# VH-VL binders against q89xp2, part 7

Target 1, 226 residues: q89xp2
Amino acid sequence: MTSPCKHGDRPPGRHDLVFVSPAGWRAMLDARDDLAADSLLARWPKMRWPTIRRRALPHEATGVALGLPLPPSAGKKRVALLVEIDHVASVARPPSLQQARAYAPRNWWPTLDRLDGLALRHSVDARVYGSLAWQSLTGLDYVTGRSDLDVLFEFRSETDIDRFVADVAAIETSAPMRLDGELMSADGAAVNWREVHGGASELLVKSIERVVLLDRHQFISGATGS

## First folded at step 1 (VH-VL)

Design m12 (framework fv_mogamulizumab)
Fold by ESMFold2-Fast, scan of step 1:
Structure m12 (fold): chain C 226 residues (1-226), chain A 126 residues (1-126), chain B 112 residues (1-112)
Amino acid sequence: as target 1 above (226 residues)
Amino acid sequence: EVQLVESGGDLVQPGRSLRLSCAASGFTFSSYAMSWVRQAPGKGLEWVATISGSGGSTYYPDSVKGRFTISRDNAKNSLYLQMNSLRVEDTALYYCARGDYYDFWSGYEPYYFDYWGQGTLVTVSS
Amino acid sequence: DVLMTQSPLSLPVTPGEPASISCRSSQSLLYSEGYNYLEWYLQKPGQSPQLLIYEVSNRFSGVPDRFSGSGSGTDFTLKISRVEAEDVGVYYCMQSIQLPYTFGQGTKVEIK
């Protein structure tokens, strides 16, 4: 399980896990009859499962905007939540490739191991999000025979991005699943790795604050070291 | 620049099959989810199918589920819609549309249709 | 399914005057990651639909500043500060928070 608490706290970034206190869950469920009526959502605080950070709307400016995906068996829904900052118990990074490995189909293991080794060689911090991440966090069935493997690649200023994405593409050619995912700069801005591999000069970059079209150089130069 | 060109629309009898194609250019095709959206003559827009960038996830409304299949060939920058057991109410202009990077499960990003083709007309009548 | 209801369905406007279109969803469009998955599209006569606004208030590339979107949860508004002849067409709101993706019935904007 991923350790939730970190010293030197920063605001939660994209795909970061946010654990809500029991008091925070009680406040949310008391305010929302639709959430309180859902048996799976009632289980969420009891199991101490996380949520994820989302972009706040204007009316949510005084709170922390959160969400969680329900598994396919529960109707493929995503749930929006709002909690007071004092009810955020802890924040953690998404599961590492190795943490998620135990919950992955066994035929995915060679691909996960190759990606882990690749990330280490390129000074990239590789994490999982999407179906495999939620399956590893909850033990519920999110992964299906048609699921993609979703990986978050946080690169450093020293990372050779072009070589890295070329190597990711090479690993995918022998993978039993489709490999999807994001390249993320140190400031939390993310772009799909395939768009970078395809040589696009303009990238659709996503952050907690907004979605914007950036030149490739602007995106890469934002990943300063230290 | 981004271009989407549909083809394959035809006049067909009820119960028959038809395959639509969409040729994409000007962007990294495999990085984007793709969709089909239709419009019956003089009517509004109706979403028909979506496929993730990798092709691993496909989505349909109940009105076409089991009859239509969306697929893609990323090596050819092409999107397809296989339509089986066609009904008169399937008569419409079918648009190819580009979505965002992430599929429904992997990314929690908006799934908007930023670029649309000019459409291909499918007429189902006896 | 999420029902999207637009009002008015027909909107005759005098050139240079403001116009406002309402869109109401049968369920909240709030989603994880803080997005209201509400988009606005314009279909000009004889043309394909084009994206105007995504995530309620973000103008798509090349969309003039006279277009603005607002709203949250279930109630959304598209405003045109000064209607020009080129703005004639059918406007559709769409929700993309859950399957199936659904559009409003459309609002036809015509010059009076």
Scores: ipSAE 0.005, ipTM 0.495, lowest interface PAE 9.9, mean pLDDT 83

Design m13 (framework fv_mogamulizumab)
Fold by ESMFold2-Fast, scan of step 1:
Order: C-alpha cells, then sequence, then structure tokens
Structure m13 (fold): chain C 226 residues (1-226), chain A 119 residues (1-119), chain B 112 residues (1-112)
C-alpha cells in the first residue's frame, strides 16, 4: 500500500489514490441507502481503503468526483461518489511494481520484473493502476484471466522515450497478458505508450522540447509564473 | 449476466404521448448512470437523455428538452422515458444503455423498442 | 454541438485485407482531466451497438487485437489489420467530452 499525503500538500492527480475522511464517509453513507446497505462498501472506511478520481459531470464541477471499483464477484458494480473538497483527507501515488508483485499471478512475475528493471535503467518511475493495483490495495480478487496489466510510466527529461517504448513492446511479446498504460512527464502531460510506439512519439518529443525552451526564456527574461 | 430489456414502443399519432421502460438485471442498478439512445430506421445513433445514479441530475439535447422526461425507480431496477408531443422525427428504435460516465462510454445496450410516429 | 464526421461512409473490403476509418471532431475532445473521450462502436446487422475502443486507443475486453484506435485532439482513426467476415457492420465514433453527446454518421463495412 502507498502512504497518504495531506490534502493541503497537493491536489489529487490522475491515477492518484484519494482517501476520504471519516466525516466524508459518514456523510455519504447517511445520504445513500444503497451504499449503507452494501456490506463490502461498509468495510471501505473501516479498512481505510482509497478511492480514485473519475470524470465529473457538469453538476459535479465544484466537488471531487470519485470512483470506487468493486471486484468482479460484486456483480461488476461501479460506485460513483461525490465529496466536498474538505472531505478529501489525503492522496497517495498508485502502488509501485514491486508492491503489486506480491499480489500478482505468478505467471505475471517475469513481466513485472522485466518492467521494473527497464524502468530503473531508463530513469522511469513505474506504478500500477487498474485491476492489479486494487488487488494489491485491498487483498480482494480483481485480477481475472482477461485482465490487462496497467502501468503508469513517469519519465524524466533524460529518458530516451522512443527506445523505452520499443523495449516495453519487446517485453509485451512474451507477456501472458496485454500490457496497457501511459507515459507521463513530470509536468503532467500523458499519452498512451502504444500511441507513442505507433508513431506519435514526435508530438511528445516536441512538447518536451517546447517546455525546456520556455523555461530558458523565462529565466533569462526574469518572468516567473503565469 | 447484465441484461437491459426495453418495452413500451408502439405506433402513435403525432402529438400523442408514450412511456418507455427499461428493466435492468444482473448488476446493482442504483450504482450506475443510465442513458437512452435512439436510432431512426436506416440512420445513425442519437443520444436522447442521461440520468444520474440517484436520479437527481438529468441531461437532454435541445431536440427533446421540454418534451421528454427521463426517470428511474431504483427499487424496481427500472429506467423510464416519458415522451410527450411526439413528432414524426421521433420515429426510432430506442435503446436503454448502461453509462460508465467516469470513463465516458456505454458498455451494455438493450435490444431496443420501436416507436413509430405516423398519421 | 460537436459535429463528428466519419469517412468513408461505405467501405467494401476483401477478407484478410486491412481497413481504416476516419473520425473528425469540430472541437478538441481533450477533457480537463487530460483524457480524450472518443469511443468506437460496432453495430452488426440486426444487433445492438457494442463497444470496441474507448479513450481513443483502449480495446474493450474481448475485442481482438486486429482492432486499433489512434488519434489526438480532433483527428481519430480506427484500423482493422485483417478484416474477417464477423467484422461486417456499421462503425460509429462517439465523443463523450462535450454535452450533448454526439455520434458520427456511421461507416458501413461489408465484404466484397
Amino acid sequence: as target 1 above (226 residues)
Amino acid sequence: EVQLVESGGDLVQPGRSLRLSCAASGFTFSSYEMSWVRQAPGKGLEWVATISSSGDYIYYPDSVKGRFTISRDNAKNSLYLQMNSLRVEDTALYYCARDIWDEGYFDYWGQGTLVTVSS
Amino acid sequence: DVLMTQSPLSLPVTPGEPASISCRSSQSLVYSDGNTYLEWYLQKPGQSPQLLIYKVSNRDSGVPDRFSGSGSGTDFTLKISRVEAEDVGVYYCMQGTHWPLTFGQGTKVEIK
């Protein structure tokens, strides 16, 4: 499991784990009979399990739209939650590949180990999201025979992105599962790794070059912030 | 297994009203946003209405706003579409769809119920 | 409203050959969370639509790897690397970023 960060430290990001305060859970359960009647949902605040951000509808713009994925055995139920910003107690990064490994099917271990080694060599921070992440966070059965391995690759400016995604594709050829996931820059720009491998890499490279050029100009001119 | 079964489609005169129903089974209905999508014979798909899991938030395109009302009964696992002031242009197969709004797509669709508005 | 334009509208294909369908939006489909909500649906003759691809390039579970989605902003493509008889039907792109939700006009794929 990942350690939470206080709400005031930073806002929730994509794939970040969001922990709802006890007061927030109490307010939601009091307002929603469907959640209060669900014994698995009642365990969520007791076990201090997180939620994840989701797409907000227009009426949800002033709150924090959250999702709670349930294991397939729960009837493929997806739970949409909405909380006030003050009810977000903390946020945390998704589990690392190494944390998730202990909960993964054994036939996935060689792929996880290869990805971990690749990420280390390319100065990439690799984390899991999706089914394996939730299985590692809760101990419940989320991973099935059809599950993808979902990985978030946060790269650094020194990372050779074209080489990295080519190596990810090579690892996938011997994997027992589909390897899905995203490349993310430190400033938050994200793209599916398969699109980069399929010839969209020039757009990501141009974005990185533009950011570096802008930072140099801002420093020289003395203009800071926006 | 997830099932969505629409009913209530009929042949009606212009200006009349009709109520469609969608019976859901195989999942926790109260946990999902639901939508209606229609398809005129031989034509493409057109979104008609979306309702939140609680029933408190509802969205329509301008073409049906003020004439159509989407509603749900979570205790009965049922979705409804009340259609008033029907026009010939409302003739279509009406689909009930489960809405994964946090991912932006419809993952399960019913078989549809045919509404024909003709004199 | 966001206009979704597909081309071609009719695509006869020889079995085993590749097929490509274009979808263009009148506005950017990038949402404030950084995601692009562009989906592809297949409607086989006499059947309800079924999801193929979501968020531009993600295959739905059970969808064969011969299907791939790509694109960014306003220009999107669905590719079938080797068309099979079971792939016959009408393909629709849909945008979920802007209200109201809108679909392309559809592309009919049929075997020659």
Scores: ipSAE 0.012, ipTM 0.544, lowest interface PAE 8.3, mean pLDDT 83

Design m14 (framework fv_mogamulizumab)
Fold by ESMFold2-Fast, scan of step 1:
Structure m14 (fold): chain C 226 residues (1-226), chain A 120 residues (1-120), chain B 112 residues (1-112)
Amino acid sequence: as target 1 above (226 residues)
Amino acid sequence: EVQLVESGGDLVQPGRSLRLSCAASGFTFSSYEMSWVRQAPGKGLEWVATISSSGDYIYYPDSVKGRFTISRDNAKNSLYLQMNSLRVEDTALYYCARDYTFVDTAMDYWGQGTLVTVSS
Amino acid sequence: DVLMTQSPLSLPVTPGEPASISCRSSQSLVYSDGNTYLEWYLQKPGQSPQLLIYKVSNRDSGVPDRFSGSGSGTDFTLKISRVEAEDVGVYYCMQGTHWPLTFGQGTKVEIK
């Protein structure tokens, strides 16, 4: 590495926000007439709104596969994009619970505040993804009366995972929405928190590249021992 | 009794700064969200800022975002609005209001307001 | 931003007669908890605004029972069953469901 850079220091991971350069947007729009005709997509580069990483299809083996979710008013369509790695301007983590609170429905605030306090107590970095994240990033209406609250919980080696997910379940009991989300290790491996709480002996562990079945004890022990 | 008393309004030139204060009494200040709402002479009400009970969550409309900063000091039962880069269109009576909309009720108590005049 | 539109903007009323003010929002104000965060405020001449109604139909403490709120979705109404001299002022609806918080233009109620 000839020049250390915090932007792109780590390849884009699951739920990471990817900002495409102006040249990258121009190349994408020039290559696809269907995207160039979309008035909402024309606003994306001007407003400096991000995209998200997705797993590449076989024919997309070169480049960075990205997704862009449109709001429900635009048909809830997910736009698939592909850019050269040189056109990735920067990468950021999903919005924090604190950032997202400002754009959330008022009745979600007690749940967000309780999750923020819980994460702090357990040395967990809690972020939002899904509808609330996109609403907070763009100011567009993504959250509806049917929306889940999607939270990414990145745990540390000292985190008591069993106690943490039990406390998440307790918070959901009085929440006005379904609380969905993932537990993520520092290396980007993620599992649905309900699978851990539900007592499953094997967990479906996801990364941006792979999906594997992992023994519950092995996953939890790996979080504290490796 | 609940009381909210605003101060700090003045006549200022465009581009300058002002700091408004609101002194609260008669209730547990640290348990309530607080808001600033303004009213230009002869015009309607416009929401300016809201701050959570802890001070950790803050909200602004685009018209003041980046120029105004709301803050609070729970130990002093005080709410503040730092206004930078003032424009003639910021001329208004600025109200401090106790906000409970995050739980159940709306802006249930309002102060008397403090007048800010930005003259060109 | 959610646009809040009030009608009429000016409402002269004879004392003892009923008054009705309409408020329409550009988007639904119903949220996932089933609540509708629509409020009504009154500003009497030379005074600060005061809360009258919250969540469409709930009167704030101390508000006389001659005031009532109703409506759903995007269409709301504030009614005063028998207008009294002390009811003169400008009435504002406000929505708290969507960011940013937005007020209607105001309806001036005055005695004929």
Scores: ipSAE 0.000, ipTM 0.403, lowest interface PAE 21.4, mean pLDDT 83

Design m15 (framework fv_mogamulizumab)
Fold by ESMFold2-Fast, scan of step 1:
Structure m15 (fold): chain C 226 residues (1-226), chain A 121 residues (1-121), chain B 112 residues (1-112)
Amino acid sequence: as target 1 above (226 residues)
Amino acid sequence: EVQLVESGGDLVQPGRSLRLSCAASGFTFSSYEMSWVRQAPGKGLEWVATISSSGDYIYYPDSVKGRFTISRDNAKNSLYLQMNSLRVEDTALYYCARVRYYGSGSYFDYWGQGTLVTVSS
Amino acid sequence: DVLMTQSPLSLPVTPGEPASISCRSSQSLVYSDGNTYLEWYLQKPGQSPQLLIYKVSNRDSGVPDRFSGSGSGTDFTLKISRVEAEDVGVYYCMQGTHWPLTFGQGTKVEIK
């Protein structure tokens, strides 16, 4: 498991893990009888499992908008939560490939190991999100025989993006699963790696606040991020 | 403290079925891959089954494949082994074992005390 | 299946003497990730097995430094620099690289 660290002066980024305080969980459960009646949700604060940041709706401007995916056995339900900033106990990065490996199906191990080595060579910080991340965080069954491996690749200015995504594609050709994921710049803007590999001239770039269509060169260089 | 407590071992005739249970405590059961390992009286260790933390991936040796079924209930912190079509050679002490991950490797770090299964006519 | 062969099968030792146990695999234990999954377990009389060494040479927490593992590919060794009375029992090697998981026959260490 990833170690939670307190972030007092900045909001969580995409896919960051948000740990809600016991007081915050009590406040939410007291206010929402639908949450209090759900056995998995009652277990969540007791097990100290995280949530993830989601984009706030207009009426949620004064709080921290959070999401909590339940496992497929619970109907693939997504739970929307809203907490006061004071009820955010800590924020942590998504699990590393190494941490996720311990909870991954054994036949995924070679792919995870290849991605870890590739990320190190290209100065990329690789983290998992989606089904494997939640399985590694909770021990519950999120990964199925049809699940994708979802990886967040945070690149640096020295990263050769085109070579990196070509190598990711090569790793996927021998993988037992579909390799999905995002390339993320240091400022938190993300794009699906396949769009970059596919040679698209314009990319659908996502951030915590918005979605925007950017020129490929602008995204890679960060020119529109000032 | 980590504890694994096996139960369900009994004297049973060939061809019949038996269900073993392992009650886990002292750790987050749902985060660990689990295994069954057996030992015939006076003999060595033999791996019987492994189940992933999620329950989606399961492995058996040919000696029990098709006859034994490993399963888990993470809400109850319990591991099970359903043994069908039992044979005299299945007579053994059956251990529940936790699979520990460290870096990129795995190993059995905790074992229960075992439950004795005797298959005899 | 990968055959794991231990020698000797019986090892009587005087307290304070060194002991050495060999484990051979019928094929390489190097996994596709570059690691070798070879473990050593000790089963004391009347007790459950306990982990001593994982991935060839790494001592588990609490295992005394008189125990050491070495080897590569198909040939592995467990050494006890000075055998103590508490070290009596049956030692097993196990490979975790290939399915199915397989154990050696066991080496019984006894005090003379």
Scores: ipSAE 0.000, ipTM 0.401, lowest interface PAE 21.6, mean pLDDT 83

Design m16 (framework fv_mogamulizumab)
Fold by ESMFold2-Fast, scan of step 1:
Structure m16 (fold): chain C 226 residues (1-226), chain A 120 residues (1-120), chain B 112 residues (1-112)
Amino acid sequence: as target 1 above (226 residues)
Amino acid sequence: EVQLVESGGDLVQPGRSLRLSCAASGFTFSSYEMSWVRQAPGKGLEWVATISSSGDYIYYPDSVKGRFTISRDNAKNSLYLQMNSLRVEDTALYYCAREYSSSWYEFDYWGQGTLVTVSS
Amino acid sequence: DVLMTQSPLSLPVTPGEPASISCRSSQSLVYSDGNTYLEWYLQKPGQSPQLLIYKVSNRDSGVPDRFSGSGSGTDFTLKISRVEAEDVGVYYCMQGTHWPLTFGQGTKVEIK
């Protein structure tokens, strides 16, 4: 359903797809009647659909905390899963804009095309996450009339970030939906693109492990405070 | 020694039902996903059904969906295929197969097959 | 359904000579996890099928190194560097990427 992405040329990001092994799914379905009784969840491993990372609760100190979003028709709930690290079979990048386009509402196509062209010109790797990504991965109806288009923009050293976010803002002006999304540095740290566009001197930067305030220059240069 | 032994194949008339069994030995049956694959006389292979190790998830092709039911009894190391509303085109040798990686649908061991003939 | 097309359908070979079988899928077999779930099976006369190759190019345990699989996307090849009498039978490719699971129509390898 989804074109493959290169696995070794960039670090894992916040919206990467996590595929649970058959042993991991067996352990979860055998232990939890609520998961086994849900026909959509029982179908998940057979369709080889992914999950996503979530923050672990205190009682989940061991293992990998995962979630999978159910479509709005099923209550738009996120199902919490916990698997051993050995039960993570693989990790993949979220779908590209071109992969997701086929599953998007027709009136979103011009915006997706503009974003794809913009990313190419600025040496940015643009991926889709959120509702459109899950719709493209599963074929299920995740996108509604109120859905945002969520885009992950991974920038490179040659990217003019200030110009890039200004161009993203210009594209949003004529878009039929709200364009949410994150700028991601090479080391996997992400910030909402609107925060960068707003010119703040300190940014709320999110990673898989933590949320921190970073100086704008530190984020743009790819150097996070360690 | 991994062994899969199918039984239950018979000559039946169209519209009737038949139940196939597969007895497994030589491995921890409850840890493996199991499938049925059929082969019409002189023809190629066709996947029929897959069931997870726990029995909680099951998949069928459209050609048998609603007519066939795959099930398992882990306490008895047995796999079953309940075939209802049989059609002439269901005539085939039915193989029981074990999945190597538990879910990647690589069939590393196959039984000898049991013949189902649907004819008037 | 993904259509799996094999060629040739019949392949007479002289023992010791190489053999090559093609398998083409109607759509890409690369899954979203980056793996390609393409297998090759051999069915000897009067016997059940046996696994030879999984994930395009990986030999199953005990399969001789004269068997090799290659390919990507929609175009796959099984090669036997030197055919032995024990290699006669029908070879099937199978895709596990898309539901339902589908097999090629088979290639019969026999001695000339």
Scores: ipSAE 0.000, ipTM 0.419, lowest interface PAE 16.6, mean pLDDT 83

Design p01 (framework fv_polzastobart)
Fold by ESMFold2-Fast, scan of step 1:
Structure p01 (fold): chain C 226 residues (1-226), chain A 121 residues (1-121), chain B 107 residues (1-107)
Amino acid sequence: as target 1 above (226 residues)
Amino acid sequence: QITLKESGPTLVKPTQTLTLTCTFSGFSLSTSGVGVSWIRQPPGKALEWLASIYWDDDKYNNPSLKSRLTVTKDTSKNQVVLTMTNMDPVDTATYYCARGDYEYWDAFDIWGQGTLVTVSS
Amino acid sequence: DIQMTQSPSSLSTSVGDRVTITCRASQGISNYLAWYQQKPGKAPKLLIYAASTLQSGVASRFSGSGSGTDFTFTISSLQPEDVATYFCQQYNSYPYTFGQGTKLEIK
């Protein structure tokens, strides 16, 4: 279940949702005629829909750089937003598999149910990001016939990573879509689950800040570099 | 230093499938917001965007070429692959791969050198 | 699809002259507009992004302005090395589209 947190409780991690205050939206739309002219963007603050964090451009260093994906029917553009830090109202985790299920195509339901059960057995917190996440958050049509199911698997110290990814691979063999996703340690470092399943001794590990190569054992223990 | 380089056949016969590989260094397609796109340019003509693939494996293909195009990535090899079916002489062009950032200002900041693909019998 | 129309298609001018190229989008694209320079036999080079932001390492004589549908690219004082074809591109909506190009020559 997605649990919102106020700004300052926890810094935003990978795929976390950032909610802009009503005052922040008002300031932004008043300053930007181009954003106010977009009917969907003008409606965004009324619907209380989130944004996501993005890397700041050089001229944006003093603010909080945010991104907003629009559904394919709106031309599937990523809108760049900039707000003052005081206009960040709250931060939330991406939707859980259970929250997203109701918005997914019916033929995805068995896969979502299997992943939810698997995550529970392995002490993994499974969440969706990408197209299904945005569809579940907004009710708008983000998922297409070409969409992957993108899952963020946050593991704990008791998780048997090798067995978990083998079970994920088994679920994918019967899935009606490509199952993509990341394994994430408690400190926010993530790796594609397929790289772990492939038995690589070194993993390409990514965080919100950077990408590094880590020894497999180092990643599993929760370390994110030297 | 960021570099991208295209590789693949320089001569393709009509009806054949073209496969081009973009190999890059100095960045990763595991980095949030980063994408790689394919753009082509027929001799003496304008640039035409073909396809994009992003860090989260999200993919976009030019609708005018729709079912002919497939774009895939291998993040461990730092490669992006474009496949284009049913090649025709009008597809003769220099093919480029280029880097962008999807979460903001997805302008193509670094380009490969390009590879000329000639389609003839 | 969003159509990008550049004016002029070609121009010839003298070293030291101010050069202005315009680009029009068939629909509003906010500031998701880039300008590229392409020299013969070379890949395009990004000069301007976000309609008005100068790419790192690009000479300050290049500038961009505009928003919505009307955009302008300016070279304040033309140098010999600026002879090239210039393209605008919208990256607001898929498919991404380019202008037809403006060929810049010295008379």
Scores: ipSAE 0.006, ipTM 0.472, lowest interface PAE 12.3, mean pLDDT 84

Design p02 (framework fv_polzastobart)
Fold by ESMFold2-Fast, scan of step 1:
Structure p02 (fold): chain C 226 residues (1-226), chain A 123 residues (1-123), chain B 107 residues (1-107)
Amino acid sequence: as target 1 above (226 residues)
Amino acid sequence: QITLKESGPTLVKPTQTLTLTCTFSGFSLSTSGVGVSWIRQPPGKALEWLASIYWDDDKYNNPSLKSRLTVTKDTSKNQVVLTMTNMDPVDTATYYCARDEYDILTGYYFDYWGQGTLVTVSS
Amino acid sequence: DIQMTQSPSSLSTSVGDRVTITCRASQGISNYLAWYQQKPGKAPKLLIYAASTLQSGVASRFSGSGSGTDFTFTISSLQPEDVATYFCQQYNSYPYTFGQGTKLEIK
C-alpha cells in the first residue's frame, strides 16, 4: 500500500494519488445526484480509495480538479470531480513495482522484475500508474488482455537516460504487453520514454500545469542538474 | 470469537425517541475497513437497512428515514448507538446490529449479526 | 432505490430434493449480492457473498450464481436443518436493499 502524506507536505505531481477527506466526499456526493446514485463511487470514500489530479477545464475556475477511472465492467469511464483545496486530506506517490506485482497477471511478473532491477541499476524510482495501479489500489479488475503496463520512471542527475531507455526498449521486446510510460525529472516534468528512445530532436514535455515542446538536450541536461 | 448484542427498551410509546446500543467483542472499530450497521425486520416482513457507521466515523443513513436517524460510536467501549426519533406503531420490528466486513475484492457485507431485540411501539 | 424481487415466496419440498430460489434486481448490481438464511426466532446468517462465494463454515450443498440483474441460489440436496427463510441482498448501491424472502418448508 502507498503511504499518504498530509496536504501541505508537498504539492501533488503527475500521477500522484489524492485522498479526499470524508467531508469532501460528502460535499461532492450531496452536490451531485449522479455520483450519489453510483454505488461504486459511493463506496470510494468508505474504502478510502484515492483519486488522481487532472487539468482543470475553463469553467472549473476554483478548486482542485480530480478524476477517477471506473473499471471496464462499469464502462471504463473516467469520472471528473472537483473539490475544495481544504478537502484534500493527503497526497501519495503511485504504487511501486513491488507493491503492484502482487496484483498483476502472473505472465507480467518477469517484465516487472526486470524493470525493478533496471531501475535499481540506473538510480531510477519506478512507479506504476494506469490499469495495474488501480487494480492494486482497489482490488477491482482494471487489467484486461489489451492493457498496457504504465510505468513512471523518476530519474536522478546520475541517470544515463539514453542508456536507460534503450534498456527499457530491450525489456519490452520480450514482454507480453505494451510497455508505456514516462520519464520524470526531479522538478516533475515528464516525457514519454518512446520519444526519447526514438531520437526525436524535440520532446513533448508534460507537467501538471503545462505541455511544452522542448529541445531534447534541454530536457536531458536540465535533468542532470549541471 | 466475534459477538454483537443489541440492548435498549422493548416497549416505546408513539412520538418517543428510541435509543438502541450495540455492544460487540472480538473486533474493534479502530480497525481500518470495519463498520457496524443497523437493520430492522417488522414481524413477518423483509429486512430493512437503517444506517451504517465505519472505523473512520463515516455515516450512512437510509434516505427514507434520514431525518429521524442518528448513528454514533464509542470505539473505547466497543459500542455503536442508534437513535430514532418520533416512533410510530409501523416502526414495530426486531432491530439487529451487524458487522460490515470489508474485503478488497467484494466490498462490504454483513458477516456477523446480533441476536436482535424486538421493539414494540404502542400506547 | 434498487428493488430486489425473489421467487418463489414459499416452497415445500422433500429431503434430498434440489431447491432453487431466484432473485432479480431492478437494475444492474454486478456481483454485489449476498444470500442469508434465517431460522425461526433467530438472526440472519450469511451464506454467500459476491453472488457465488461461500462464507467460511457454510455447507458445500449451498451455491449461488448470476451477475447483473438475475441471480440464483441452490441447495443441491435438501436437509431437514435447511428449513428457514432465505433472503437476497444487494450491496452495490445505498440504500442497501433486501428481497422479500423465500420460506422453505419440508413435506
Scores: ipSAE 0.000, ipTM 0.424, lowest interface PAE 16.7, mean pLDDT 84

